# Ledger of designs, part 2: VHH binders against Putative glutamate--cysteine ligase 2

Target 1, 372 residues: Putative glutamate--cysteine ligase 2, of Gloeobacter violaceus (q7ni89)
Amino acid sequence: MTIPFQSSTAPTLGVEMELQIIDPATGNLTPRGPELVTFCEEHPEVGLVVKPELVQATIEINTGICKDVAQVERDLTTQLTLLRSVCRERGVSFLSAGTHPFARWRERRYTQTPRYRALVDKHVWTARRMQIYGLHVHVGMPDGDTAIQVINQITQYAPMLLALSANSPFWEGDDTGLDSCRTKVFENLSSAGLPFRFENWEGYENLINVLLETGSIGSQREIWWDIRPHSDFGTIEVRICDATRTLAEVLALTALVQCLAVYFRRLYENGEEIRLLHPGIIRENKWRACRWGLEGELIDPLTLKGVPTRKLIEQTVGEMQSLAAELGCSAYLAAIPAILASGNGATRQRRIYSQSRSLVAVVADLEAGLAT

## First folded at step 5 (VHH)

Design s03 (from p09 with S57Y Y106W; framework vhh_7pa5_2)
Fold by ESMFold2-Fast, scan of step 5:
Structure s03 (fold): chain B 372 residues (1-372), chain A 121 residues (1-121)
Amino acid sequence: as target 1 above (372 residues)
Amino acid sequence: QVQLVESGGGMVQPGGSLRLSCAASGFTFGSYAMSWVRRAPGKGPEWVSTINSGGGYTSYADSVKGRFTISRDNAKNTLYLQMNSLKPEDTALYYCAKYRSPYEGWTFDYWGQGTQVTVSS
């Protein structure tokens, strides 16, 4: 059976931010997400739209369909401003990070929807530990074949996006030694991790149809690959990024993702020869990005030699300059050199902890990142 | 031959103001995003602010947001940082940083000695 793909000829953007609701007095997660969702559903005049997540201390805010990164900034700024007001009135706050530095999985309450009940029933132990938070970036595609080809290429750059966005060094009060422990927790789900390669949309359809017919998944939404097609929205969805501390980081990553998606789309449309790395090399680079973030080396897709992660990112950003100018996102992409100089979120969290010896202080710093 | 020459630093009391300048030469200034980066003695570089090539978009570190303003004059090949409400923790050597091409290596070029900002009572 065919899976219809909603077409977008323009490289439109959509961004989803998973946010942690906290008690500002303690810095602990608080299961106030459902109350916020209910308030927004009962008060549409406020203009704030929040979606529930599996963990009740989590909510998601989303942009509409945006033409460019500037519109993403406008949409997210509006939603974050409204969310700050609503949270302040209720004595709660929020932050963005791939994990919470000291919250414990045993203390979490889980959203009781049919979809989330099915997820917990299927994944049991692994689902109960899903106290992880990501940044998702959608880019419009004209058709499924193009989406698959662009995903194949961007998957080679997923480790670079992970290194830039890494913001989860702590788990239940312990330094994990990883820049993104979120990545390893997420990989425990049966359909998570790097996407499989397909030659075309038909190859993807064949896999999904088997999984649907056998009852292995209830919908395409239960495929939690680091990058996946989204047939209903007509997009590719980049899910590899940790939730980042600041809006500036969200916008920089959105700009890079849009540039990469358009760059690889044009190579494909122009009939240029597409180079694909062995999946084992991509997996190794994902591990390296997870473990060392910006400090390590990635295997260069062009030379197959180890190169400093910062240098590979710098080269990629440089290659995107003309395209960024065309797409109107040069200012946002220009924030990436500053991230390389200062370090990623994991570097910042460890610095705050080293200076304060307090994970409460780390949470306070993360909270301040979205205070505008 | 790329050169970035920082100036305008000095000693000020807490709550004071300084305006830093960076004179750029040897490249097409108006084609590059520019940043200010600071370094306290014995510490690594800390990003402060970035401005795009056209000057229409800016970004700031949280510690300086609302107090510092980055700007540029492409006709004069000059980058500026207006620093208001200075705090002791702003004490550092301030560098003007050019985004490098992918063929030039690492992320930031530092040219000259930077300009020292000291905030003390």
Scores: ipSAE 0.000, ipTM 0.099, lowest interface PAE 23.6, mean pLDDT 83

Design s04 (from p09 with Y99W T107D; framework vhh_7pa5_2)
Fold by ESMFold2-Fast, scan of step 5:
Structure s04 (fold): chain B 372 residues (1-372), chain A 121 residues (1-121)
Amino acid sequence: as target 1 above (372 residues)
Amino acid sequence: QVQLVESGGGMVQPGGSLRLSCAASGFTFGSYAMSWVRRAPGKGPEWVSTINSGGGSTSYADSVKGRFTISRDNAKNTLYLQMNSLKPEDTALYYCAKWRSPYEGYDFDYWGQGTQVTVSS
């Protein structure tokens, strides 16, 4: 079958935030996501749009189609403000992080709905451990061929985005030693991880058709690659990022993703090429970003030598300055140096735990990140 | 499936001793703080003692300090309460309770079936 791609000539943005619903008295997850979804569906006049996720303690908020990062900020600020009001009225709260520091998948109260139970039954042990939360950034593309070429290029930057966004050092009460244990849990799904390289949209279609025909996936939505095309929205969707503590971090990552996508789109349209790293090197860099976050080294695509992750990010942000000015996102991209100076979410969570010896205090700090 | 099974209760005279045990299963026992909670007939639950996940920190209700000792064996998934110098006021159904939070006790999300302790002359 031919998979139609819904065109977007402008580099429009869409952002999805997966959020954890918590009991503020304990800091633990609470399965009240379905209650919030039902309220929003029954009260469209409130203007809050909440989508259900696999785990009942998880919800997703989304922007509409945004022209620039400033509109993403306005949309997310509106949705977060409304969500805070609705949650406060119900005696629950929420936070953003790649994992919950101490919640446990084995607790019976986190039962799935019949629809999600089918997905759990398909993926069994792997799906039952999927208490993980991401930040997804969509960038509009004019066609499928362009989307595939941009994905091929931007995949080399997926480790850098992971290092910046890492916000999941704890799993079920234990320090994992990883800055992003979320990405390792996610990789256990059969169609997750770094995307394959294709020459064009037809190559992507050929793979998806085989997977559909063999019953390996029920739809393109079960392709959970770190970066994937989204034919229905006409976008590329960057999924590598952990859910970050603050809106400022979401906006900084969105700005960087938009800049990278437009930069590589223009290279492709101009017939210019950038060297593609071997997939094995990208996989090694993803591991380094997962393990060490901002503290490690990534293999530089130009020299093939280890370079401090912070230095590669500084260089990339520097190279994007002119494009950021053109796209109107310079102020948002300018937040990245502060992240480099302070450390990522994993660094912050470990600092709070070191001082308090309390993962409840870590949860309280994460909750405070979206409190305004 | 979380299960907590208490044992070791019984009838004792004032000044006597009992050792309660709680066999835990269905969760990562060594990652949770555990408590003993008691309920006297016709009264609400009263917190007795808590031990942190590693066993290095304990706390006690003022009514039992110096008389009761909480301990745990994470290799055996077992919680203990050594009760000495028992008083008639200690008569209650004693529950093993799992903290909802693994590090600080704000709420208990699971209690066992309980074991009866009766202190009478």
Scores: ipSAE 0.000, ipTM 0.090, lowest interface PAE 24.3, mean pLDDT 84

Design t01 (from a1 with D110S E111A; framework vhh_7aqx_2)
Fold by ESMFold2-Fast, scan of step 5:
Structure t01 (fold): chain B 372 residues (1-372), chain A 125 residues (1-125)
Amino acid sequence: as target 1 above (372 residues)
Amino acid sequence: QVQLQESGGGLVQAGGSLRLSCTTSGRTFSTYAFSWFRQAPGEEREFVGAISWSGGRTDYADSVKGRFTISRDNAKNTFYLQMNSLKTEDTAVYYCAADKYSFGYYTSPSAYDYWGQGTQVTVSS
C-alpha cells in the first residue's frame, strides 16, 4: 500500500527539544510533566505549547515550521522564556541533557495514555529505561524518493553529529565511560538505531507495510531510527543528537543539519553520483562517537582511514561555509569552533564533577545552561 | 561528464619551480574535488595532492609536503599544482583527476573515473 508524502519544496525546519523536569531542592527528576501539559492545554492564552512524553518527568517543546535557523531561534526563545516562568511559579525547574546524571529508572512514573501504555506493555524492561532525551531536527523534502536518498547520505555523518552533541556520560550516578550512553539505552528498543538503506520510497513503504500488517508497529511513529522520513510533515527527521545543554548548541546543530540536508538534496537533484559507505563502517563510527565523542577518531568516508573526529568536523563545517551563507545560518554554524575548543556536553559534565565531586553540581550547571 | 587537460610541464633544474594547470570542461567544476597523481616509468600512479570542492581541505603526500601547493580557481574552471624546490625524484608524468563527492577527495587512483592525459615533468640534476 502506498504511503503519501506531504511535499515540502523549501528546506523548512522544525526542532523538537526533550526536556527534563527537576526538583530544584534535590536536583532529581520530578513527575510534574503532566501538570505542566494540563496547565498549557487549559490556558492557551499563555502561548506555551508542551507535549507529554513517556516518562512523566519529561516534556517536549517544539518550533512551528520555520524557514531558517533565525526563526527556530525566535520560536525556541519564546517557548523557553514562557516555560521558565510557568516552572518558576510551580517551584520546579528544567534542564537539557541526554540523560539525568543520577535519576534512577525504578523511580520513574509513566504517562498514562493508550499509546504510552501500549509502548510499556510491548517493550517492558527496555521501555522502563527510556529516561533519555534527544534533539530532533526536521528538514523539508519535496518527495519520498528525495527523502530516502538524503537520509542515505546524512546517515554517513550521523556519528559526527553524535560526537558533537554528546551530553550523557552519567547513568544512575555512575560514569558510564561513554560520552553518549543515551544512544546505547535507545538501541534497546526493537526499531531503534541506524536506518536501513533503501533505493527509493517504495522500498521504505514495503518494509513499513509488512510491520503494520503483522501488528509489529501501530504507526510509523514507532520507527525510532537515528534518522527517519516523516511522511506527514514531508521531512527527514534527524534524531541522533543528544539533548544539548544550551540553546546555542541546538541552533548550531540545526544549522549543520540543514546545510547537510540541502547539500545532499542538490547533489541528488543534479544527477550527481555519490559514494555510499558500507553500513558496518557507519556502525563502527557511531560506536566511536558514542565512546569517545570529540576525542577519538572516525573512519573518514573518503579515504577509509582513521582521522581525528575534531578534524573531520572542522573540515565538514569548512565545506558548508558557502551554503550556510546562502541559507542565512552562517552565524549559527560559527558556534561550532567554540564547541570544539571547549569540548562537548560530556566533557563539561565530567569537568564539573571532577571539580565538585557532586552530581547535584552537575545538574545545577546543566540547569544554568537554559536559564537567562 | 568532465574532461581534464594538464598543461605547464617541462624540463626544470633541481631546486627550481614549476606550476601545473588542469583545465576542466563542464558547468559543475565548483562541486568537484580535484587531485594530482604522478607516475614514474615502470611504477604505479601515486598520490601527490588534493583539494576539496570548497578549497577548505587540502592534503599532500609526505614526499611533497611543504614544497607543493594545490589551489583552484572556480571562475576559470582550472586548478593548479605549484611545485617548489624540485628534486630529481619528482620526475614523472603528472595526471590530474576529478571526483564528485561532498567533502574532500580520494588518495587511491582506482577511486577516480575522470583523468587527464598527463604532462611530463623532468627535473635535471
Scores: ipSAE 0.000, ipTM 0.187, lowest interface PAE 16.6, mean pLDDT 85

Design t02 (from a1 with D110R E111G; framework vhh_7aqx_2)
Fold by ESMFold2-Fast, scan of step 5:
Structure t02 (fold): chain B 372 residues (1-372), chain A 125 residues (1-125)
Amino acid sequence: as target 1 above (372 residues)
Amino acid sequence: QVQLQESGGGLVQAGGSLRLSCTTSGRTFSTYAFSWFRQAPGEEREFVGAISWSGGRTDYADSVKGRFTISRDNAKNTFYLQMNSLKTEDTAVYYCAADKYSFGYYTSPRGYDYWGQGTQVTVSS
């Protein structure tokens, strides 16, 4: 069956932030997501739109369709401000991080929608451990073939995006040794991880139709690849990033993703040939980014030698400078050198823990990251 | 299909500078990586440096790092090797090379499909 792709001629943006709802008295997760969702659905005049997630202590906030990163900033600032007010009135707070530093999976309550009940029933043990939180960036594409080609190219940059965004070093009170344990937990699902390469949209359709016809998935929404096409929105969706502590980091990553997407779209539209890395090299780089974040080395696509991760990110950001100026996002992209200098979220969480010896203090620092 | 032609070789005194050019003709795609190799008498071709399709990434052999700079001018379909602080050991025939279909460039000549004919660089003491 043909899967229609809803065209977007302009490289529009959409951003989804998965947020953890916490009890401010303890710093632990609290299952107040359904209450917040219901309130927002019953009170559209408030202007806050939240979506439920699998774990009841999780909600998602979204932008509308944005022209540029500045509009993403305005939308997210508005939604975060409204969410703070609604949460304050209910005696709860929220934070952004790839995992919660000490919450335990056995204490989780799962959202009781038909979709999430089906997910838990299908994946059982693996779904029951899904206390993970991401940042998703959508970029508009004119058609499915372009979306597939752009995904093939951005997948080579997924390890750099993971290294920059890594913000999940702790799991159930333990330091995992990973900068992003989120991505490894997520890989437990059958259709998660790095996407497969397709020649064109038809190749993608053929796989999805087989999975639908065999009952392997209920919809395209159950393909949880690190980067996937979104036919209903006419976008590519970059899902590799951990949920980051601050809005500034969200906006910097959004700027980089838009630049990469537009860059590779133009190469494809101009009939230019694009050099592809071996999938095994991308897989190795994803592991390196997961394990060491910004502190390690990635395999350089040009030399096939290990080079400092910071150096490859610096070079990539440098290559995007003129395009960022054209897209109006130079100021947001300029935040990346500061992340390289200071370290990612995992580095910050470990620093707070080393100074305080308290994961409650780590949670308090994460919560402060989205305060005004 | 791409054709490569080097120019700018010649005689130069030790400590001097020289700029080599490699002009491309035919269809040049933005994905091409360009490399410089050199071959001294009685030796095999060795890697000197490479530049990415965007021009933002460069790599150099340890023996030339800090002295040589590779750059690209897409408007002229030309890429360059700026050689500073030349040594007598830099005396060689310099070749430009292009790789279209590899998943990365090689430091071995065997990885390259397109080659120039070479330009002689002689550094006198």
Scores: ipSAE 0.000, ipTM 0.160, lowest interface PAE 20.0, mean pLDDT 84

Design t04 (from a2 with D110S E111G; framework vhh_7aqx_2)
Fold by ESMFold2-Fast, scan of step 5:
Structure t04 (fold): chain B 372 residues (1-372), chain A 125 residues (1-125)
Amino acid sequence: as target 1 above (372 residues)
Amino acid sequence: QVQLQESGGGLVQAGGSLRLSCTTSGRTFSTYAFSWFRQAPGEEREFVGAISWSGGRTDYADSVKGRFTISRDNAKNTFYLQMNSLKTEDTAVYYCAADRYSYGYYTSPSGYDYWGQGTQVTVSS
């Protein structure tokens, strides 16, 4: 069966932030998400739009369809400002991180919608551990074939995006040793991890139709690949990133994703052929990014030798400067050097813990990242 | 939980105009993406137009582009389909549809959780 792809000629943007609702007295997760969703649904005049997630202590805020990163900043600033006010009035707070440093999955309460109930029923043990939070970036594409080709190219950059965004070193009070334990928890679902490589949209359709016809998925929304096409919105959706501590990091990653998407779209449209890295090497690089974040080495696609992850990111950002100027996102992309200098979210969380010896202090620092 | 109700259908002569309205019972209107679909006698439901929850994106079927305009009014919990330069081929039952918690909108019926009962539009020659 043909899956129509909704067209977008412009590289429009959409961003989704998954946020953790916390009790400020304890720093622990609190299942107040449904209460916030209900309030916003009953008070549309407030202008705050929050969506439920699998875990009741989680909500999602989204932008509309944005023309550029500046509009993403305006949309998210508006929603975060409103959310802060609504949360303060209710004696709760929120933060952004790939995991919560000490919350226990056994204590979580799950959203009781048909979709999430089916998810828990299907994935049982693995779904019960999805106390994880991501940043999702959509970029508009003109057609399915273009979307598939751009995904093939951006998948080679997924490890660098993970290294930059990693913000989940702790799990249930323990230092996991990983910069992003979120991605390893997420990979336990049947349709998660790095996407398969397809030649064109027809190849993608063939797989999805088999999964739909066999009852393996109820919709394309149950494909949780690190990067996936979204036929109804006419986008590619980059899902590899951990939820980051600050809005500045969200915007920097959004700028980089838009630049990469437009760069590879143009190469494809011009009939250029680009070398694709072996899937095994991409998988190894994803592990290295997960384990070491910015401190490790990635396998260089040109030399097939290990090179510092920071150096490859610096080179990639350098290559995107001209395109960022054209897209009007240079100021946002300019935040990446600061991340390279200071370290990612995992580095910061470990620093706060080493200084304070308190995971409550880590939570307070994460909360401060979205406090203004 | 959201309920959709269409209005504004009726009989109109070719070349005329109609405005369809879809009202929701919920206080969650601003969080939904909305779409119009139509079904001619003996045919399957086909996409007509859609508007995102933010109102920042609209889309239309090729057969209606330039003639139909979709819009939303969050203050009234209502969205609209302005139909201009109507043709006899536009005769169908028109359905409004809503998707809860959607980032954008869908062009396939399977993307929508909530549907109205439909309103008849008949375009005479």
Scores: ipSAE 0.000, ipTM 0.233, lowest interface PAE 15.9, mean pLDDT 85

Design t05 (from a1 with S54R D110S; framework vhh_7aqx_2)
Fold by ESMFold2-Fast, scan of step 5:
Structure t05 (fold): chain B 372 residues (1-372), chain A 125 residues (1-125)
Amino acid sequence: as target 1 above (372 residues)
Amino acid sequence: QVQLQESGGGLVQAGGSLRLSCTTSGRTFSTYAFSWFRQAPGEEREFVGAISWRGGRTDYADSVKGRFTISRDNAKNTFYLQMNSLKTEDTAVYYCAADKYSFGYYTSPSEYDYWGQGTQVTVSS
C-alpha cells in the first residue's frame, strides 16, 4: 500500500525538547509529568502546551512549524518561560540532559510473593529502562524520495551531531565512561539505532507495510531510528542528539541540521552523484562519537581516513557558511566553535563532578542551563 | 474537548471563490492546531491545509498552494478557509479537524479525534 507524503517546498523546522521533571530539594526525578499535562489542558489561558511521554518524569515541549531558526528560538523561549513559571508555582523544576546522573530506572516495590514480584519486576524493567531524553529536529521535504535520499546522506554525519550533543556520561550514579550512554540504552530496541538505507520511498513503504500488517508496529511513530522520515508532517526527523543543557546548544544543532538537510536536498535535486559511506563505517563512527565525543577521531566520509572529530566538525561547519547566510541562521551556527572550545555536555558534567564530588551539584548545574 | 461546526460551501463556477468557516466550542481554541480535509466521491479524505496553534503558521497541499488561505480568529473561536481560483477538481465535501499537542499538524485523517460534519463544495465548469 502507498504511504502519502506531505509536500513542503520550504525547509521548515520543528523542534521537540524532552525534559526531565525534578524535585529541587533532592535533585531526583519526580513523576509529576501527568500533573503538568493536566494543568496545561485545564488552563489554556496560560498558553503552555506540554506533551505527555510514556515515562511519567518526562515531558516534551515543541515549537510550531517554523520558517527559520530565529522562529524556533522565539517559540522555545516562550514555552520555556511559561514552563518555568508553572513549575516554580508547583515546587518542581526541570532540566535537559540525555540521562539523569543518579536516578535509578528500577523502582523498589513491595509485593506479597517472590513469584509475583519477579513477574512485576520484569515488566516494569522494560518500561522504566527508557529514562532517556533527546532533542528532535524536523526539516520539511518536498516528497518521500527526497526525504529518503537526504536521510541517507545525513546519516553519514549523524555521529558528528552525537559528538556535539553528547550529554549523558552518568547512569544510576556511575560514570559510564561514555559521552552518550543514552544512545546505547536506546539501541536495545529493535526499531532504534541508525536507519536502514533505502533506494527510494517505495523501499521504505515496503518495510513499513510489512511491520504494520504483522502488528509489529501500530504506526510509523513506533520507528525510533536516529533519523527517520515523517510522512504525516512531510519531514525528516533527526533524533540522534542527546537533550542538551542549554537553549543555545539546541539552536546551534538545529541550524546545523537545517543546513545539512538543505545542502543534500539540493545535491539530489540537481541530479548530482553522491558518495555513500558503508553502513559498517557509519556504525563505527557512531560508536566513536558515543565513547569519546569531541575528543576522539571519526572516519572521514570523503577520504576514509581517521581524523580528529573536532577537525571534521570545523570543516563541515566551514562548508555550511554560505548556506547558513542564505537560510538566515549564521549567528546560530556560529555557536558551534564555542562548543568545540569548551567541550560538550558530557565534558561539562564530568568537570562539575570532579570539582564537587557531588552528582547533586551536576543536576543543579544542568537545571541552571534552562533557568533563564 | 472541542466540537467543530462548519458553515459555507455551495455551488460555484470555475475561477470563483468561496469562504468556509469552522466554529469551535471549548476553552482550548488557542491551544489547538486546525486542519481542513476534503473527500471526493469514492476517494479517501485528503489533506487540504492547516494552521498551527501557537504561531498561526499555515501549510497547504501542493494542489491548493497559492489559491487557498487559512486564517483563525481566536476571539471568535473560528477558523477559515478562503478558496480562490476554484477548479472542477476541487469539488468535494470539506471537513474541519482539530489536533491537540502537536508542534505541527497531521496529514493523516486517522490522527484526528475532533471533526466537523462536512460541507459540500461543487465547482461547475
Scores: ipSAE 0.000, ipTM 0.307, lowest interface PAE 14.2, mean pLDDT 84

Design t09 (from p09e with S54R S57D; framework vhh_etentamig_d1)
Fold by ESMFold2-Fast, scan of step 5:
Order: structure tokens, then C-alpha cells, then sequence
Structure t09 (fold): chain B 372 residues (1-372), chain A 121 residues (1-121)
């Protein structure tokens, strides 16, 4: 059967931020997400749009369909401003990070919707450990074939996006040694990790139809790939990024993702092709980004030699400068050099912990990232 | 063309009162929820209060609850904020904002120039 793709002729943006609801007195997760969702559904006049997530201490805020990164900034600034007010009224706070530094999965409450109930029943042990939080960026595509080709090419950049966004070094009170333990926890779900490579939309349809017909998935929403097509929205959805501490980081990553998506879309539309890396090399680079973040080396797609991750990111950002100017996102992309200089979220969390010897202090610093 | 024009700000002593107004034009005023948002120097924007299109439902930030009252006159296309028991921390530029539909952006659109409220002796 054919899966229709909703056309998006312009490279429109949508951004989803998964946020952790915390008790400010303890710094621990609190299962107050359902209260916030119910309040927003009952009070649309407030203008806050919150979606539930699997874990009750998690909520998602979203943009509408945005023309450019500046509109993403306006939407997220508005939603965060409203969320801060609603949370203050309830004596709770929130933060953004790929994992919570010390919360324990056994102490979590799970949202009791049919979708999430089915997820827990299917994945059991793996689903019960899904205290992980991401940043999702949608970019509009004109058709499914274009979406598949752009995904094939942008997947080679997923490790760079992971290295920049890594913000999950701690798990249940322990330093994991990884800059992003989130991505490894996420990979335990079936149909998670790097996407498969398809020639065209028909190839994607053939796989999805088999998985639907065999009861392996209930919908395309259960394809948890790091980058996936979204037929209902007419987008590609980049899911590899950890939830980052600040809005500035969200906007910088959104700018980079939009630039990459438009860049590869134009190559495809012009009949040009970039050499596709062996999937094993992309997988190795994802591991390297997960383990060492910005501090390690990635395998250079042009030379097939190890080079500093920072250098490859600087080169990529340099290559995107003219396109960023055209898309109106140069100011947002310009924040990436600061991230390279200061380190990613994992570097910051470890620095706060080394200075304070307190994971509560790490949580407080994460919370401060969205306080204004 | 949507336009919002705030007025009524000024210098007031602690414990004093001010009434802000926002004159709206270019849209069906009574069909949209409206908000007041403030921005203190050096700080990000803070949502202060919201009111439904019909005026039946009102909501307030904890920092202003019991002191501020939001209201609207749909016949005059005007939004109001009555501010009582003003404190130094209420010093900010106050903006009137219209909520956009989700498919046009989840933002307070057509925010005007704002009106400055300074609470000091």
C-alpha cells in the first residue's frame, strides 16, 4: 500500500523540546506532567501547548509550523515563558537535559495512554528505562523521494549533531563515562538507532508495510530512528540530538539542521550526489560522538581518516555560511563556535560536578539554563 | 493589519496603582485570548496574565495574583490591566499580546511597543 506524503514546498521548521519536570526542593523528577497537560487542555486561553510523554515527569513543548529559525525562537520563547509561569504556580520547575543526573527509573510513573501502555508491554525492560529526553527538529520536504534522499545524506552528519548536543553524562547518580548515555539507552528499543538506507520512498513504504502487517509496529510513530521521515507533516525529523541546556543551543542546532537539509535537498534536485559512507563507518562515528563528544575524533567522510571532531564541525559550519545567510539564520549558526570553545552539555555537567561534588548542583545549573 | 497600542505606564511609588490599556485593531478582538507580558531590564519576558476571548476566564502569574486584575471590553477592542499594591519588582515594560493559532505559530503575535512601568520612590 502507498503511504501518502504531505507536501511542504518550503523548508519550514518544527521543533519539539522534551522537558523534565522537577521538584525544586530536591532536584528530583516529579510526576506532575499529567497535571500540566490537563491544565493546558482545559485552558486554551493561556496559549500553552504541552504534550504528554511516556514518563509522567516528562512533557513536550512544540513550535507550530515556522518559516525560519527566528519564528522558532519566538514560538519557543513564548511557550517557555508561559510554562515558567504555570510551573511556578504549582511549585515545580523544569530543565532540559538528555537524562536526569540522579533520578532512578524504578521510581518513575508512566503515562497510562493506550499508546504508551502498548510501548511498555512490547519493550518491557527496555521501555522501563526510557528516562531520556531529546530535541527533535522537523524540516519540510516536497515529497517522499526527496525526504529519503536527504535523510540518506544528513545521516552522515548525525554524529556531529550528537557531539554538539550531548548532555547526558550521568545515569542514576553515576558518571557513565559517555557524553550521551541517552543515545545508548534509546538504542535498546526495536527500530531505534541510525536509519536504514533506502533508494526511494517506495523502499521505505515496503519496509513499513511489512512491519505494520506483521504487528511489529502499530504506526510509523514507533519507528524510533535517529532521523526519520514524517509523512503526515511532510518533513524529515532529526531526533539524534540530546535535549540541550539552553534555548540558544536549541536554535543553533535547528539552524544547522535546516542548512544541512536544504543543502542536501538542492544537491538531489540538481542531480548531484555526495558519496555515501558505509553504514559501519557512520555507526563507528556515532559511537565516537557518544563516548567522547567534542573531545574525540570522527572518521572524515572525504579522507576516511580520524580527525578532531571540533575540526569537522568547524568545516561543516564554514560550508553552511552562505546558505545560512540565504535562510536568515546566520546569527543562530554563529553560536556553534561558542559551543566548541566552552564544550557541550556533558562537559558543563562534569565541570559543575567537579567543582561542587553535588549532582543537586548539576540539576540547579541545568534548571538555570531555561530560567529566563 | 494587526495593531496593538499600549498606554497607561509611568512612575509610581511602592504600594501605588496604575491601569494599563491596550487598544487593538485589525482582527476580531473577541475571538482571541489576550495576554499581558512584561520584560524587566536585563531579564527575559515574563507572562503576567491572560484572559479568554469572551472574558469569562482569567489567569495570573503567582507574582501578581491578588494584586493585578486583567479585563477586556470587546465593544471597544480594548484590553486592561489594573495593577494594585505595586512593588519595585513590578518595574518593567508591559506588552499586550495576541495569541496566534497553532498552525500559524505558537507565539504571542503583534506585540506592540509596550508601556514602561517604573515603581520607585
Amino acid sequence: as target 1 above (372 residues)
Amino acid sequence: EVQLLESGGGLVQPGGSLRLSCAASGFTFGSYAMSWVRQAPGKGPEWVSGISGRGGDTYYADSVKGRFTISRDNSKNTLYLQMNSLRAEDTAVYYCAKYRSPYEGYTFDYRGQGTLVTVSS
Scores: ipSAE 0.000, ipTM 0.327, lowest interface PAE 14.1, mean pLDDT 85

